# Ledger of designs, part 33: VHH binders against b3qqe0

Target 1, 332 residues: b3qqe0
Amino acid sequence: MKINLDRTSSGFCIGVQGTIHVAEEKLNQSGELYCLGDVVHNEVEVKRLEALGMETIDIPAFEELRDAEVLIRAHGEPPSTYETARRNNLAITDTTCPVVAKLQKTAKMLHQLGYQVIIYGKKIHPEVIGINGQCNDEGVVIKHPDLSDEAEIAPLDLGRKTALISQTTMDVPGFYELKKNLEKLFAEHGHRNPGTKSGEWMAVRDIDITSEKTGGRAMPELVYKDTICRQVSSRNGKLRDFALANDCIVFAAGRKSSNGQVLYSICKDANPHSYFIEDVDEIQPEWFVGENGKPVESVGICGATSTPMWLLEKVANYIGKTFGDDSGNPDA
Short names: E, the ipSAE of ESMFold2; O, the ipSAE of OpenDDE; V2, 0.75 times the mean of E and O plus 0.25 times the DockQ between their complexes.

## First folded at step 8 (VHH; framework vhh_8dlx_2)

Design p04 (at its last look DockQ between E and O 0.04; V2 from the best seeds 0.00; counts 0 for: pae O 6.9 > 2, placed apart)
Fold by ESMFold2, look of step 8:
Structure p04 (fold): chain B 332 residues (1-332), chain A 118 residues (1-118)
Amino acid sequence: as target 1 above (332 residues)
Amino acid sequence: EVQLVESGGGVVQPGRSLRLSCAASGFTFDDYAMHWVRQAPGKGLEWIGNIYWSGSTFYNPSLKSLVTISRDDSTNTLYLQMNSLRAEDTAIYYCARIHLEGDEFDYWGKGTLVTVSS
């Protein structure tokens, strides 16, 4: 029986994996580390890191903390957080993921170029607070793509050059609905990109500050950049293929994980011999017996974006030791 | 105090339709994606689908043709419309809220029982 562990479509995203790795490295070195907010929203992983010496703090505790090391998690923080750290003599270990860091830089540059920055996002979300901090808190945050919330759209100046970006974790259909509705709204106000016949906004590829410095060059006045991270959504097709390639699937996640329930539904649809577990104690021997009474030829092991790889490895080792081929044991 | 209260369950004949409601209170409803999940007797949880604040919906591929999720943000109410009900749709139906920053359901309703029988 072959045991296949899904390392490509299971486990934390690259940003969160990097944060956890840095946290473990710091804890190995010093045995103590503060983390501003939950390092990851996974209680098992947070407790594991806390057992190694991590202490999770909130903003009020951070503001009182002095002369300590603090980890900034993958979501990033606004400039004011870094000023507090300097004032309090805190050593910052900044693990803001490259995607969020690039987005913050993009927002800052668009703001410096004079764009009204629209952020598709949730105003209270830490990522949006960080992005808007780069815009001196002048960004217009819109959550409802149909523009039905009059309070959200009231700050818009339809005559200004304008840029649309997104919080990385928003829904893709909502972003493009918002883009279409903004294109219509600005065009109805008489604002279009200069020298074009369409009301479409121009995609940002690279922001060229040198053209702005020289003056007199035509710049798109209405631009957008799809800054939504696809690392999670790109997994659906790969996971379906993985489920189809194995005789049975063992899917490991917390039952309250929404991503876990969504991805399991994809596995189960693709392979009816899919089974959900939280840990190895839920594994049943009959799952590994095919219709002919013989062991299945392959077992696929996968999980959610919130399932740590060490848990998947634990599951793989357990299945291998417990249900593996005993015909190769010459001294048993 | 976050509360989610499902209603509309009961005994229904196969082939009929049923609409479940989930009344939400104690939080800003339109900040959250909302989900429906069910649990048939003796079975594990089965995800039905979700709906974003934008109105975007995503469904369990095995149930996609049978269900429709909607929300009314003015009344803080989540809905599940089920059509052509089958005996296998007998389950406790839960609405659930996802954590603002995370992936986990942080609040669940107590559930409403739907029994499909002739």
Scores: ipSAE 0.549, ipTM 0.853, lowest interface PAE 2.5, mean pLDDT 86
Fold by OpenDDE, look of step 8:
Structure p04 (fold): chain B 332 residues (1-332), chain A 118 residues (1-118)
Amino acid sequence: as target 1 above (332 residues)
Amino acid sequence: EVQLVESGGGVVQPGRSLRLSCAASGFTFDDYAMHWVRQAPGKGLEWIGNIYWSGSTFYNPSLKSLVTISRDDSTNTLYLQMNSLRAEDTAIYYCARIHLEGDEFDYWGKGTLVTVSS
């Protein structure tokens, strides 16, 4: 029986994993560390790190903190956070995800070039707060791609050159729906890129933005950049493929996790021999017996976005030791 | 509908203790950090402390020895225990919430007045 652990479509994203790794290293060295905001939206993981000496703080607490070390998490922070840190003599360990850091730089450059920056995302989300901070908090945040929320679109200047970007964890279909609806809205008000029939917005790259900034080729007035992280957006498809590639799937997540339920449903749809667990004690021996009465040849271990990798490894190890032949390395 | 209702304020003598309550409705503490703040007459807002969704607490260093924040999840009530009250503790006390995915206070109570006088 081969045990396959999904390390790509399950668990925390690479950015969050990096943050956790740095946190663990710091905690091993000093025994204490402040973290601005939850390192991850998983209570079990947060508690684990707290048990190691991490103290999760929010912005009000952060503002009162002095002469301490603070971890900035993968979502990043606005410029104001760094200013506060300087003022309060805080040592910052910055673990901003490189994808997010690049997005922040992009937003800043677009804003400096005079673009109205539209951010597809959640206004209260830490990542969006950081991105919008790079725009002096002048960005227009839109969550509803159908433009049905009047409050979200009220700040829009339809005559201004405009750039559409996205929070990294938003859905790709929603982003392009928003783009289409913005194209229509601006065109209806007489704002179109020259030479376009229907007022299409133009895709821009980092090189295009840099070129304009350095006095090179001017960009169109209405532009968009797909800044959605593909590691996160492609998870559903990858998970489905993973489910299809194994005889049996053991899916680990919290029962109260909506994401967990959705992703499990994807697994189960692809592979009817998919089983949901919260911990190893729920695992049943019958799951690993095929229809022919023989042991299954392969078991896939996967989980939700909020499932810690150590839990998945625990599950893999348990199955290997309990039901596997002595030779099953989950990393093979 | 989200509501925060502070209670327990009043006139108290110096050196006494007082426990304030904040009754929360329309949401659960699992998704929020709850804060106590106060405003003394003629002064700005002062942050007192908070309790996170995990149950961990963090306090203003200047007040740490004098205050304890707790919550009862069964009644969805937030508490502020204050000990050894002083005249300078006279203020309107507010409870407020921050979503775990947010960085701003989105709801405030109306506040409860605490007057410390001999």
Scores: ipSAE 0.019, ipTM 0.267, lowest interface PAE 6.9, mean pLDDT 89
ESMFold2 (binder alone), look of step 8: mean pLDDT 83; pTM 0.827

Design p05 (at its last fold request DockQ between E and O 0.73; V2 from the best seeds 0.00; counts 0 for: pae E 2.3 > 2)
Fold by ESMFold2, look of step 8:
Structure p05 (fold): chain B 332 residues (1-332), chain A 118 residues (1-118)
Amino acid sequence: as target 1 above (332 residues)
Amino acid sequence: EVQLVESGGGVVQPGRSLRLSCAASGFTFDDYAMHWVRQAPGKGLEWIGNIYWSGSTFYNPSLKSLVTISRDDSTNTLYLQMNSLRAEDTAIYYCARVELEGDEFDYWGKGTLVTVSS
């Protein structure tokens, strides 16, 4: 029986894993570290790092803190947070995800080029606060793609050159619905890119933005950049393929994990011999016996974006020790 | 206090349609993606689908043709429309909220029972 562990579409994204790694290294060295907000939205991981000496603080506590070391989480912070850190003599360990850092730079560059920046996002979300901080808080934040919220769209200047970007975790259909509705709204006001037959906005890339500022190509009046991260949505197809490639699937996640429930539904649809567990004590021997009473030939092990890799490895080791020959590679 | 209250369950005959409601209070409803989940007797949880603040919906692939999720942000109400009900649709149906920055269902209701029987 071969045991295949999905290392590519299960577990935390690269940015979050990097933040956890840096926190662990700092704590192993010094035994103490402050973190501004929860280092990751996974209570088990937060408790584990707190047992190593991490202390989670909020903004009021951060503003009072002096002469200490503070970790900045993967989603980053607005410029004012870094200024407070400098003022308070705080040593910053900055683990802002490169994707988020690049988006903040994109927002800053568009603002400096004179664009009215529209942010598809939730105004109260820390990522949006950080992005808008780069636009001197002048960005127009819209979360209703149908433009039904008059208060959201009231700040728009329909005659101004305009750029649409997104919080990285928004839904893709909503982004393109918003783009379509903005194109219509601006066109009805008489504002279109020259040469576009239906008033479409121009897609731009990071290099196009950088090049124009430093002497590159001229940018159109109305532009957008799809800044939504596809790492999560691309998992659906990969996980379906993984489920099809194995005789049975053991899916590990918390039952309260929304992403876990979504991804499990995809596995189960692709492979009816998919089984949901929270930990090894839920595993049943009957899952590994085929229709003719013979052991299945392969077992796939996968999980959600909130499932730590160490838990998936624990599951793989348990199955190998308990139900079969583990001489094969447990890695997918 | 965050509250989610499901309603509209009951006994229905196979082949009928039913609409469930979830009344939300104690939070800014249109900041959240909302989900429907069900649990048949003696079974584990089964995710039905979700709806974003944008109105975008995603569904369990095995239920996609049978259900429709909608929301009315002016009344803070989430809906589940179920069509062509089958005996296997007998379950307790829950609406659930996902935390703003994370991945967990942080609140859900006590559920509403749907029994499909003749």
Scores: ipSAE 0.619, ipTM 0.885, lowest interface PAE 1.9, mean pLDDT 87
Fold by OpenDDE, fold request of step 23:
Order: C-alpha cells, then sequence, then structure tokens
Structure p05 (fold): chain B 332 residues (1-332), chain A 118 residues (1-118)
C-alpha cells in the first residue's frame, strides 16, 4: 500500500505554510513572538502556535507595542504598519508571501505611474489593505464584478488611465468578468485604448511596467494584470487529478468547513472511494480493501485549505502504521 | 437575529422538478456565500452548491447538471432548482451561510424534507 500525501493542493497555501514555519522557528528560539492578526484563519492552528508562545495582537495593540518582535503574516501589511514598527522600535519578521510582495510592488509602480488602480478583491481583507496601502489608499476596490455596488464604483474616474489587478485569492472568472464590465463602462464613456474597436484593456507584465517607469516603452492607458495566485485557483483541478491517481482517498477537514465540503465533493466525484474524516479515529479498515478483497494499492491523503498539514501527516502516518506495510513513504 | 428558513420540500415522483426556497433575515447576501447542502437518512452531509456574493455559482460536480442555485436580493431569498429528481435525492435540504472571510457554516436553517418516491 502506497500512501500519497497531497502537499500541493491541500492544506494552507505555501505562503501561509512559510509563515507558520517561521513562527515555529522563532518560537523555538525565543519562546515568545507577537503576531499581527491571525496567522491563519484556522483556530486550531492559531491555538497551537499560541501554546508555543505566540501572542496574536490586533492593530490597536500593535500601535501601543514597543521594543518587541512582531511577525508579519503571509498576506502582507501596508506601508503604515512598517512605519509604526519603525516608530515604536519594533523588530519585524516579515513573512509576506512572495506572490503578495510582488503584487504590492506592482501596485505601487502602477500608482507611481499615475494609474488609477482597481483592485478586484475584498476591501476588508488584509491583503487588499496592504495592496491598497501601496497606492496611498487611493485604489478602487471592487468586489462585485457586475459593478452593481454603487459605493464601490463611485470613486472611479472613467477618464483616468487605469490598471486592473486582483487580490491573489479571488476567482479567475470573476476577475475577467470585472474586466469585461470595466471595458464596457469605460468605452461607453469614451475612454478606449487607441486602435481598439471594442475598447479592450491590454494585459501588461512586470517588465512592461518597469519599462515605462524607467523611461522605456509607454503602456496603454487602460491595462490589466492577472495577479491571481494560480496555486490557489488551480487547487480544484489538482485535487481532482490527485483523487483519480489513487485507489482510495481519505479527506481530512472539519465537518463545518465549507471549503472542506466543496473539495470533498470534487474528490468524491472523481473517486467514489473517497472518505471524509475529521480525525484518525473515524478511519475504517474496510476503506482500504479493494473490490477483490485485497488491500488497495494506493491511498491518497488530502484535505481542505483550512486543514493543517500536521493533521494530514498524522492521518498519513496513522494509515501507514495501521494498515500499510512499513514501506510507504508519503514523501516519495 | 439571523434566520434561515427553508421551504418547498415534500413528496415528489421520480423525474419531477422541485424548487426549494430559503428565506434569509437578519443579514444580506452581499456579505456571505450561501450554500445548499443535504443529508440523506443515515448518510453524511452532502454539499450541493453555493452562490457567492458576486452571484457566481459553484456546484457539486455530481449534481451540476441537475441543480441550479439562484437568489433574489430584493426578497433576500435563496433558491435551489432541482430537476429530474431520483430516489437518491431524498434528503433533508439545508441552506447555510459562510462569511466572506470565513470557512465554516455559521448559520443553518432547520431544513426541508424532500422525498422522492413512486
Amino acid sequence: as target 1 above (332 residues)
Amino acid sequence: EVQLVESGGGVVQPGRSLRLSCAASGFTFDDYAMHWVRQAPGKGLEWIGNIYWSGSTFYNPSLKSLVTISRDDSTNTLYLQMNSLRAEDTAIYYCARVELEGDEFDYWGKGTLVTVSS
């Protein structure tokens, strides 16, 4: 029996995993660490880290904190956070996801070039707050791709050169819907890229942005950059493939987890021999017996985005120990 | 007070269609993803689909061709259209909400029973 652990499409994203890893290292060294906000939207994981000495603080507490070390989470922070840290003599351990960091830089450059920056995202989301901070909080955040929210679109200047970007965890269809609707809106008001009949916005790359900034080739007035993280957006497909690649799937998540239910449904559709568990005590021996009465050849372990990796590993280890021949390395 | 009230369930013959409603109060759909889930007797929870604040929908792949989720913002009502009902569709159907930044179902209705029988 080969046990395969899905480390790519299950669990926390790589950015969040990185944050957790750094937090653990710091806590092992010092025994104490402040974290600005929840390290992850998982209570179990937060509590685990708190038990190790992490103290989660909010913005007001952060503002009053002095002469301490503070962990910045994967979603990043606006410039104001760093300024506060400087003022208060806080040592920052910055674990901003590289993807988010790049996005922040992109937003900043676009803003510096005079673009109105539209951010497809959630205004209250920490990542969006950070991105918008790079735009001096002058970005236009739109959550509704159909432009149905008047409050969201009210600040739009339809005559201004404009760049559309996205929060990294937004949906791809929604982003392109928003793009389409913005194209229409701007075109209806007489703002179009030259040479375009329908007023299409042009895709730009970092190199294009950098070129303009350095006095190279000028970008069009209306541009977009797909800044959605594909690691997150492609999870469904990857998970499906993973489910197909194994004889049996053990899916670990909370029963109340919506994401868990969604992803489990994908697994189950792909592989009818998929089983949902919250913990190892729910695992049944009969799951690992094929139709021929022989042990299955492969067992896939996967979970929701909110499923801690340690739980997945626990499940993998349990199955290996209990039902497998000692030979199954989940990391092979 | 947040309330979700499912309705429209009953006994139907195989092959028929049924539309379920979920009347929501105490909140607006704009701040939540709304989900339909069901539980058949003696079975675990099965996710049917959801509609996001944007109006985008996502469905259980196994049910995608058989169900449609919609909402009316003016009446704050969620709908589940089910077509070509089968005996295996017999279940209690629930609507549930998930906050924008959350993962867990934080509120559920009491459910409505759908029985598909000849």
Scores: ipSAE 0.465, ipTM 0.853, lowest interface PAE 0.7, mean pLDDT 91
ESMFold2 (binder alone), look of step 8: mean pLDDT 84; pTM 0.837
OpenDDE, look of step 8: ipSAE 0.454; ipTM 0.834
ESMFold2, fold request of step 23: ipSAE 0.512, 0.509, 0.548; ipTM 0.856, 0.856, 0.866
ESMFold2 (binder alone), fold request of step 23: mean pLDDT 83, 84, 83; pTM 0.832, 0.838, 0.835
OpenDDE, fold request of step 23: ipSAE 0.458, 0.431; ipTM 0.847, 0.831

Design p06 (at its last look DockQ between E and O 0.80; V2 from the best seeds 0.00; counts 0 for: pae E 2.1 > 2)
Fold by OpenDDE, look of step 8:
Structure p06 (fold): chain B 332 residues (1-332), chain A 118 residues (1-118)
Amino acid sequence: as target 1 above (332 residues)
Amino acid sequence: EVQLVESGGGVVQPGRSLRLSCAASGFTFDDYAMHWVRQAPGKGLEWIGNIYWSGSTFYNPSLKSLVTISRDDSTNTLYLQMNSLRAEDTAIYYCARVHLESDEFDYWGKGTLVTVSS
């Protein structure tokens, strides 16, 4: 029996993994570390890190903190957080996801170039707060792609050169719907890119933005950049393929995880021999017997985005030891 | 206080259609992703589908052809339309809200029982 562990479409994203890894290293060295906000939306993982000496603090506590080390999470922080840190003599361990860091830089450059920056995202989300901070909090945050929320669109200047970007974890269809509706809205008010009939907005790359900033080629007045993280958006398809590639699927997640329920349904649809567990004690020996009465040849272990990798490894190890032939290396 | 109240359940014959409602109070739907889930007797939770704040919907692939999720923002009510009901659709049906920052369900209704029997 071959045990396959899904390390690509399951578990924390690369950004969050990086944050956790750095946190662990720091805690192993010093035994104490402040974290601004929850490091991850997983209670088990947060508790584990707290047991290692991590203290989660909120913004008010952070503002009063002096002469300490503080971890910045993967979703990043606005410039004001760093200013506070400097003022309060805080040592910052910055684990901002590289994707988010790049997005922040993009937002900043667009803002500096005079663009009205529209952010497809949730206004209250820490990532969006960080991105908008790079725009001096002058960005227009839109969550409803159909532009049905008047409060969201009220601050829009329809005559201003404008750039559309996205929170990294938003849906791709929604982003392009928003783009289409913004194109229509601006065109109806007489604002169109020159040479376009319908007023299409133009896709821009980092090189285009940099070129304009350095006095090179000027960008169009109405532009968009797809800044959605594909690692997250492509997980459904990858997980389906993973489910199809194994005889049996053991899916580990919290029962309260909406993402877990969704992803499990995808697995189960692809492979009817998919089973949901919260922990190893729920595993049943009959799951690993094929229709022919013989042991299955392959078992896939996967989970939700909020499932810690150590739990998946625990599950893999348990199955290997309990039901596998002595030769099952989950990393083979 | 946040409350979710499911209604519309009952006994129905196979092949019939049923529309479930979820009345929400204490918050507005357009700010949250809402999900429908069900639990059959002796079985675990099964995800049916969701509707996002944008109005976009996503469904369990196994149920996609049989269900439609919609909402009325004026009444703050979520709906689950089910068609061509089968015996295997017998379950308690729940509406659940997803936390704005986490992927966790933070509020559930008490559920409504749907029994499909000839």
Scores: ipSAE 0.411, ipTM 0.826, lowest interface PAE 0.9, mean pLDDT 91
Fold by ESMFold2, look of step 8:
Structure p06 (fold): chain B 332 residues (1-332), chain A 118 residues (1-118)
Amino acid sequence: as target 1 above (332 residues)
Amino acid sequence: EVQLVESGGGVVQPGRSLRLSCAASGFTFDDYAMHWVRQAPGKGLEWIGNIYWSGSTFYNPSLKSLVTISRDDSTNTLYLQMNSLRAEDTAIYYCARVHLESDEFDYWGKGTLVTVSS
């Protein structure tokens, strides 16, 4: 029986994995590390790192903390957090995800160039707090793409040059619905990019923003940048192909993982011999016997974006040790 | 206090349609993506689909043609429309909320039982 472990589409994204590795390195060296908020949205990993000496703190505790090292997690922090750290003599280890860090820089540059920054996002989300902090909290946060919430749109100055960006975890259809509705709203008030008949806003890239900031070509009055992360949606097709390529699938995730449930539904649709587990104790021997009573020839092991790779490796090793006639090697 | 209360279950004949409701209270409903999940007797959980605050919906591919999820943010209510019901649709149906900062369901309803039988 060959065991295939999905290392490419399962597990934490590169940014979160990087944060975890930095935390582990610091803890191995010093045995102590404070983290402002949960280092990762996975209770198993948080408890594991806490057992190594990490202490998760909230904003009130951070404000009281002195003369310590604090890790900034992947979603980043507003400038005020760094000001507090300076005042309190805190050493900051900043593991803000590169995607988030770039978005913060984008927001800051757009604000410095005089753009009214609109953020598609949830006002209470830490990522949005960090982004808006880069705009001196003057960004306009909109959650309802149909512009139905009058309080959200009341701060808009329809005559200002304006840039639309997004929190990285928002829905793509909502972002483009918002863009469309903003185009109409601004155009109805007489503000559109020169040379457009329908008042469309221009997509901009980081190089365009950097170019204007360094004295290059100016951007149009009304611009947008699609800053939504597509890690989950890009996995759908790859996961389906993986499920089809194996005789049966063992999918490991927490049952409370929403991404886990979504991704498992894709596996199950592609391969009816897909089985959901949280850990190896849920594995049943009959899963590895085909409909004709013959042993399956291959087992695929995969999981969600929140499934640690060590758990997938544990599952692969267990199946290979327990049921393997020709298990193949787990990857590394 | 966060509460999710499903309703609309009952016994229904095969081929018929049924609309389930989930009444939400104790939180800002339109901050959240909401999900429907079901569990047939003696089976594991089966994800049905979700709906974002924007109205965007995503569905379990095996159920996509049979279900429609909607929400009414003015009444804090989530809906599941099920059509062409089959005996295999017999299950307890739950609505669930996803935590704002994590990918995890943090609150579930008690569920409403749908029995499809002739």
Scores: ipSAE 0.551, ipTM 0.860, lowest interface PAE 2.1, mean pLDDT 87
ESMFold2 (binder alone), look of step 8: mean pLDDT 85; pTM 0.851

Design p07 (at its last look DockQ between E and O 0.72; V2 from the best seeds 0.00; counts 0 for: pae E 2.4 > 2)
Fold by ESMFold2, look of step 8:
Structure p07 (fold): chain B 332 residues (1-332), chain A 118 residues (1-118)
Amino acid sequence: as target 1 above (332 residues)
Amino acid sequence: EVQLVESGGGVVQPGRSLRLSCAASGFTFDDYAMHWVRQAPGKGLEWIGNIYWSGSTYYNPSLKSLVTISRDDSTNTLYLQMNSLRAEDTAIYYCARVHLEGDEFDYWGKGTLVTVSS
C-alpha cells in the first residue's frame, strides 16, 4: 500500500509556516521572544510556542517595551510600528509574508507617484492598517463593491489620479465588481482615462509602477492592480487532483476549521472514499480495505490551511506502521 | 455579545422548498463572510456554502444546484434557500461566522431543525 502525503497544498501557507519556523529557532536559541499579536490563529500552536517561552503582547504593551526582541507576524505592520521599535531599542524579527511586503511597497510607490490609493479591504484588519500606513493613512478603504456605503466613498476625490489595489485575502469577484463600479462613478463625474469610451481603468503590474517611478513610461490617471493572493484558493484544484489520484483520502483538520470543512467537501466530491479525522485515534481499519476485500493500493493524506505539517506526518507514520510500509526503504 | 440565531426550520414534505434565516447581532455583520453548515442525525458536519460581504457565494459541489445563500446587510440577516428537499436533507442547520484573522468558526448558532417527512 502506497502512502502519499500532500506537502505542497496542505498545512499553513508558506508565510505562516515561515513565521512559525523563525519563532521556533529564536526560542531554541534564547528561550524568550515577544510576539506582537497572535503569531498564528491556531490555539494549539500558540500554546505550544508559549510553552517554549514566547509571550504574546498587544500594541499598548509594545509601546512601553524597551530593549527586547519582538517578532512581527506574517500580515505585517505599518511604518509607525518600526519607528517605535527603533526609538525603544527593540530588535525586530520581521516575518512579514513576502506577498504582503510587496503589496506594502506597491502602495507606497503609488502614493509617492501622487495616486489616491483605494484599498479593497476591511479597514480594521491588520493587513489593511499596514498597507494604509504606507499611504500615510490617506488610503480610501472600501469593503462594499456596490458602493452602497456612503461613509466609505465620501473621502474619495473623484478628480484625482487614482489606483485601486486590494487586501490580499479579499474575494476576486468583489474586486472586479468594485473596479466596474468605480469606473462608472468616476466617468459619470467627468474623469476617465484619455481615449477610453467607457472610462475603463488600466491594469498595471509592479514593473509598470517601477518604470514610472524611475523615469520610464508613465501610467494613465486611473489604474488598478489585482493584488489578491491566490496561494490558498489555488489549493482547491490541486486538492481535487490529489483526491482523484488516490484510492482513499485521510483528511486531517479541526472540525471547526472553516477552511477544513470547505476543502473536505472538495475531497469528498472528488473521491467518495474520503475520511475526516482530527487525529490518528479516529482512523478505522475498514477504510483501507477495497471493494474486493484486499488492501487499497494508495492512501492520500492531506489537510487544511490550519493543519500543522507535524500532524500530517504523524498520520502518515501511523498508517504506515499500522497498515504497511510499501516505500521500499529497507533500513532507513 | 455576539449572537447568531437561526430560524425557519420545521417539518416539510419532500420536493418542497424552505427558506432559513440567521439573525446576527453584537458585531459588524458586513465585515464577515458567513457560512451555512448542517449536521444530519448521527453524522458529522457538512459544509453547505458561504457568502462574502460582496455578495459572492461558494457552495459545496454536491449541493450547488439545490441551495442559494443570500444576505441582507441592512437587517444583519443571512438566508439559506433550499429547493427540492429530500429525506437526506433532514438535519440541524447552523449559520456560522469565521474569525476575522483566521479560519475557525468562532461563533455559530444553536441551529434550526429541518425534518423532511411525508
Scores: ipSAE 0.546, ipTM 0.856, lowest interface PAE 2.4, mean pLDDT 88
Fold by OpenDDE, look of step 8:
Structure p07 (fold): chain B 332 residues (1-332), chain A 118 residues (1-118)
Amino acid sequence: as target 1 above (332 residues)
Amino acid sequence: EVQLVESGGGVVQPGRSLRLSCAASGFTFDDYAMHWVRQAPGKGLEWIGNIYWSGSTYYNPSLKSLVTISRDDSTNTLYLQMNSLRAEDTAIYYCARVHLEGDEFDYWGKGTLVTVSS
């Protein structure tokens, strides 16, 4: 029986994993570390790190903190956070996800070039706060792609050159819906890219933005950049493929996790021999017996975005030791 | 106080349609994704689908052709339209709330029983 652990579609994203890893290293060295906000939206993981000496602080506490080390999370912070840190003599361990860091830089450059920056995202989300901070908080945040929320669109200047970007964890269909509706809205107002019939916005790359910034080729007035993280957006498809590639699926997640329920449904649809567990004690021996009465050849272990990797490894190890032949390496 | 109250359940014959309602109070849908889930007797929880704050919907692939989720913002009510009901659709149906920044169901209704029987 081969045990396959899904390390790509399950668990924390690479950015969050990086944050956790750095946190652990720091805690092992010093025994104490401040973290601005929750390191991850998983209570078990937060508690684990707190037990290691991590102290989660909010913005008010951060503003009063002096002469300490503070971890910045994967979703990043606005410039004001760094200013506060400097003022208060705080040592910053910055674990901003590289994808988010690049997005922040993109937003900043677009803003510096005079673009009205529209951010497809959630206004209260820390990532969006960080991105908008790079735009001096002048960005227009839109959550409803159908433009049905008048309060969201009220700040829009329809005559201004405009760039559409996205929070990294937003949905791809929603982003392009928003793009289409913005195209229509601006075109109806008489604002169109020259040479376009219907007023299409133009896709821009980092090289295009840099070129304009350095005095090279000018970008169109109405532009968009798809800044959605594909690692997150492609998880559903990858998970389905993973489920299809194994005889049996053991899916580990909290029962209260909505993401867990959604992803499990994908697994189960792809592979009817998918089973949901919260912990190893729920595992049943009969799951690993095929229809022919023989042991299954492969077992896939996967989980939700909020499922810690150590739990998945625990599950894999348990199954290997309990039901597997001594030779099953989950990393093979 | 946040409340979710499901209604519309009952006994129905196979092949019939049923519309369930979830009356929400104490909050608005603008900051929440609303989910429908069900639990059949002796079985685990099954996710049916959700509607996001944007109005976008996502469904369990196994049930996508049989269900439609909608909402009325004026009445703050969530709906689950089910078509071509089968015996295996017998379950307690729950509506549940997920905050836009969260991943967990933070509020559940008490559920409404749907029994599909000839």
Scores: ipSAE 0.424, ipTM 0.821, lowest interface PAE 0.8, mean pLDDT 91
ESMFold2 (binder alone), look of step 8: mean pLDDT 83; pTM 0.832

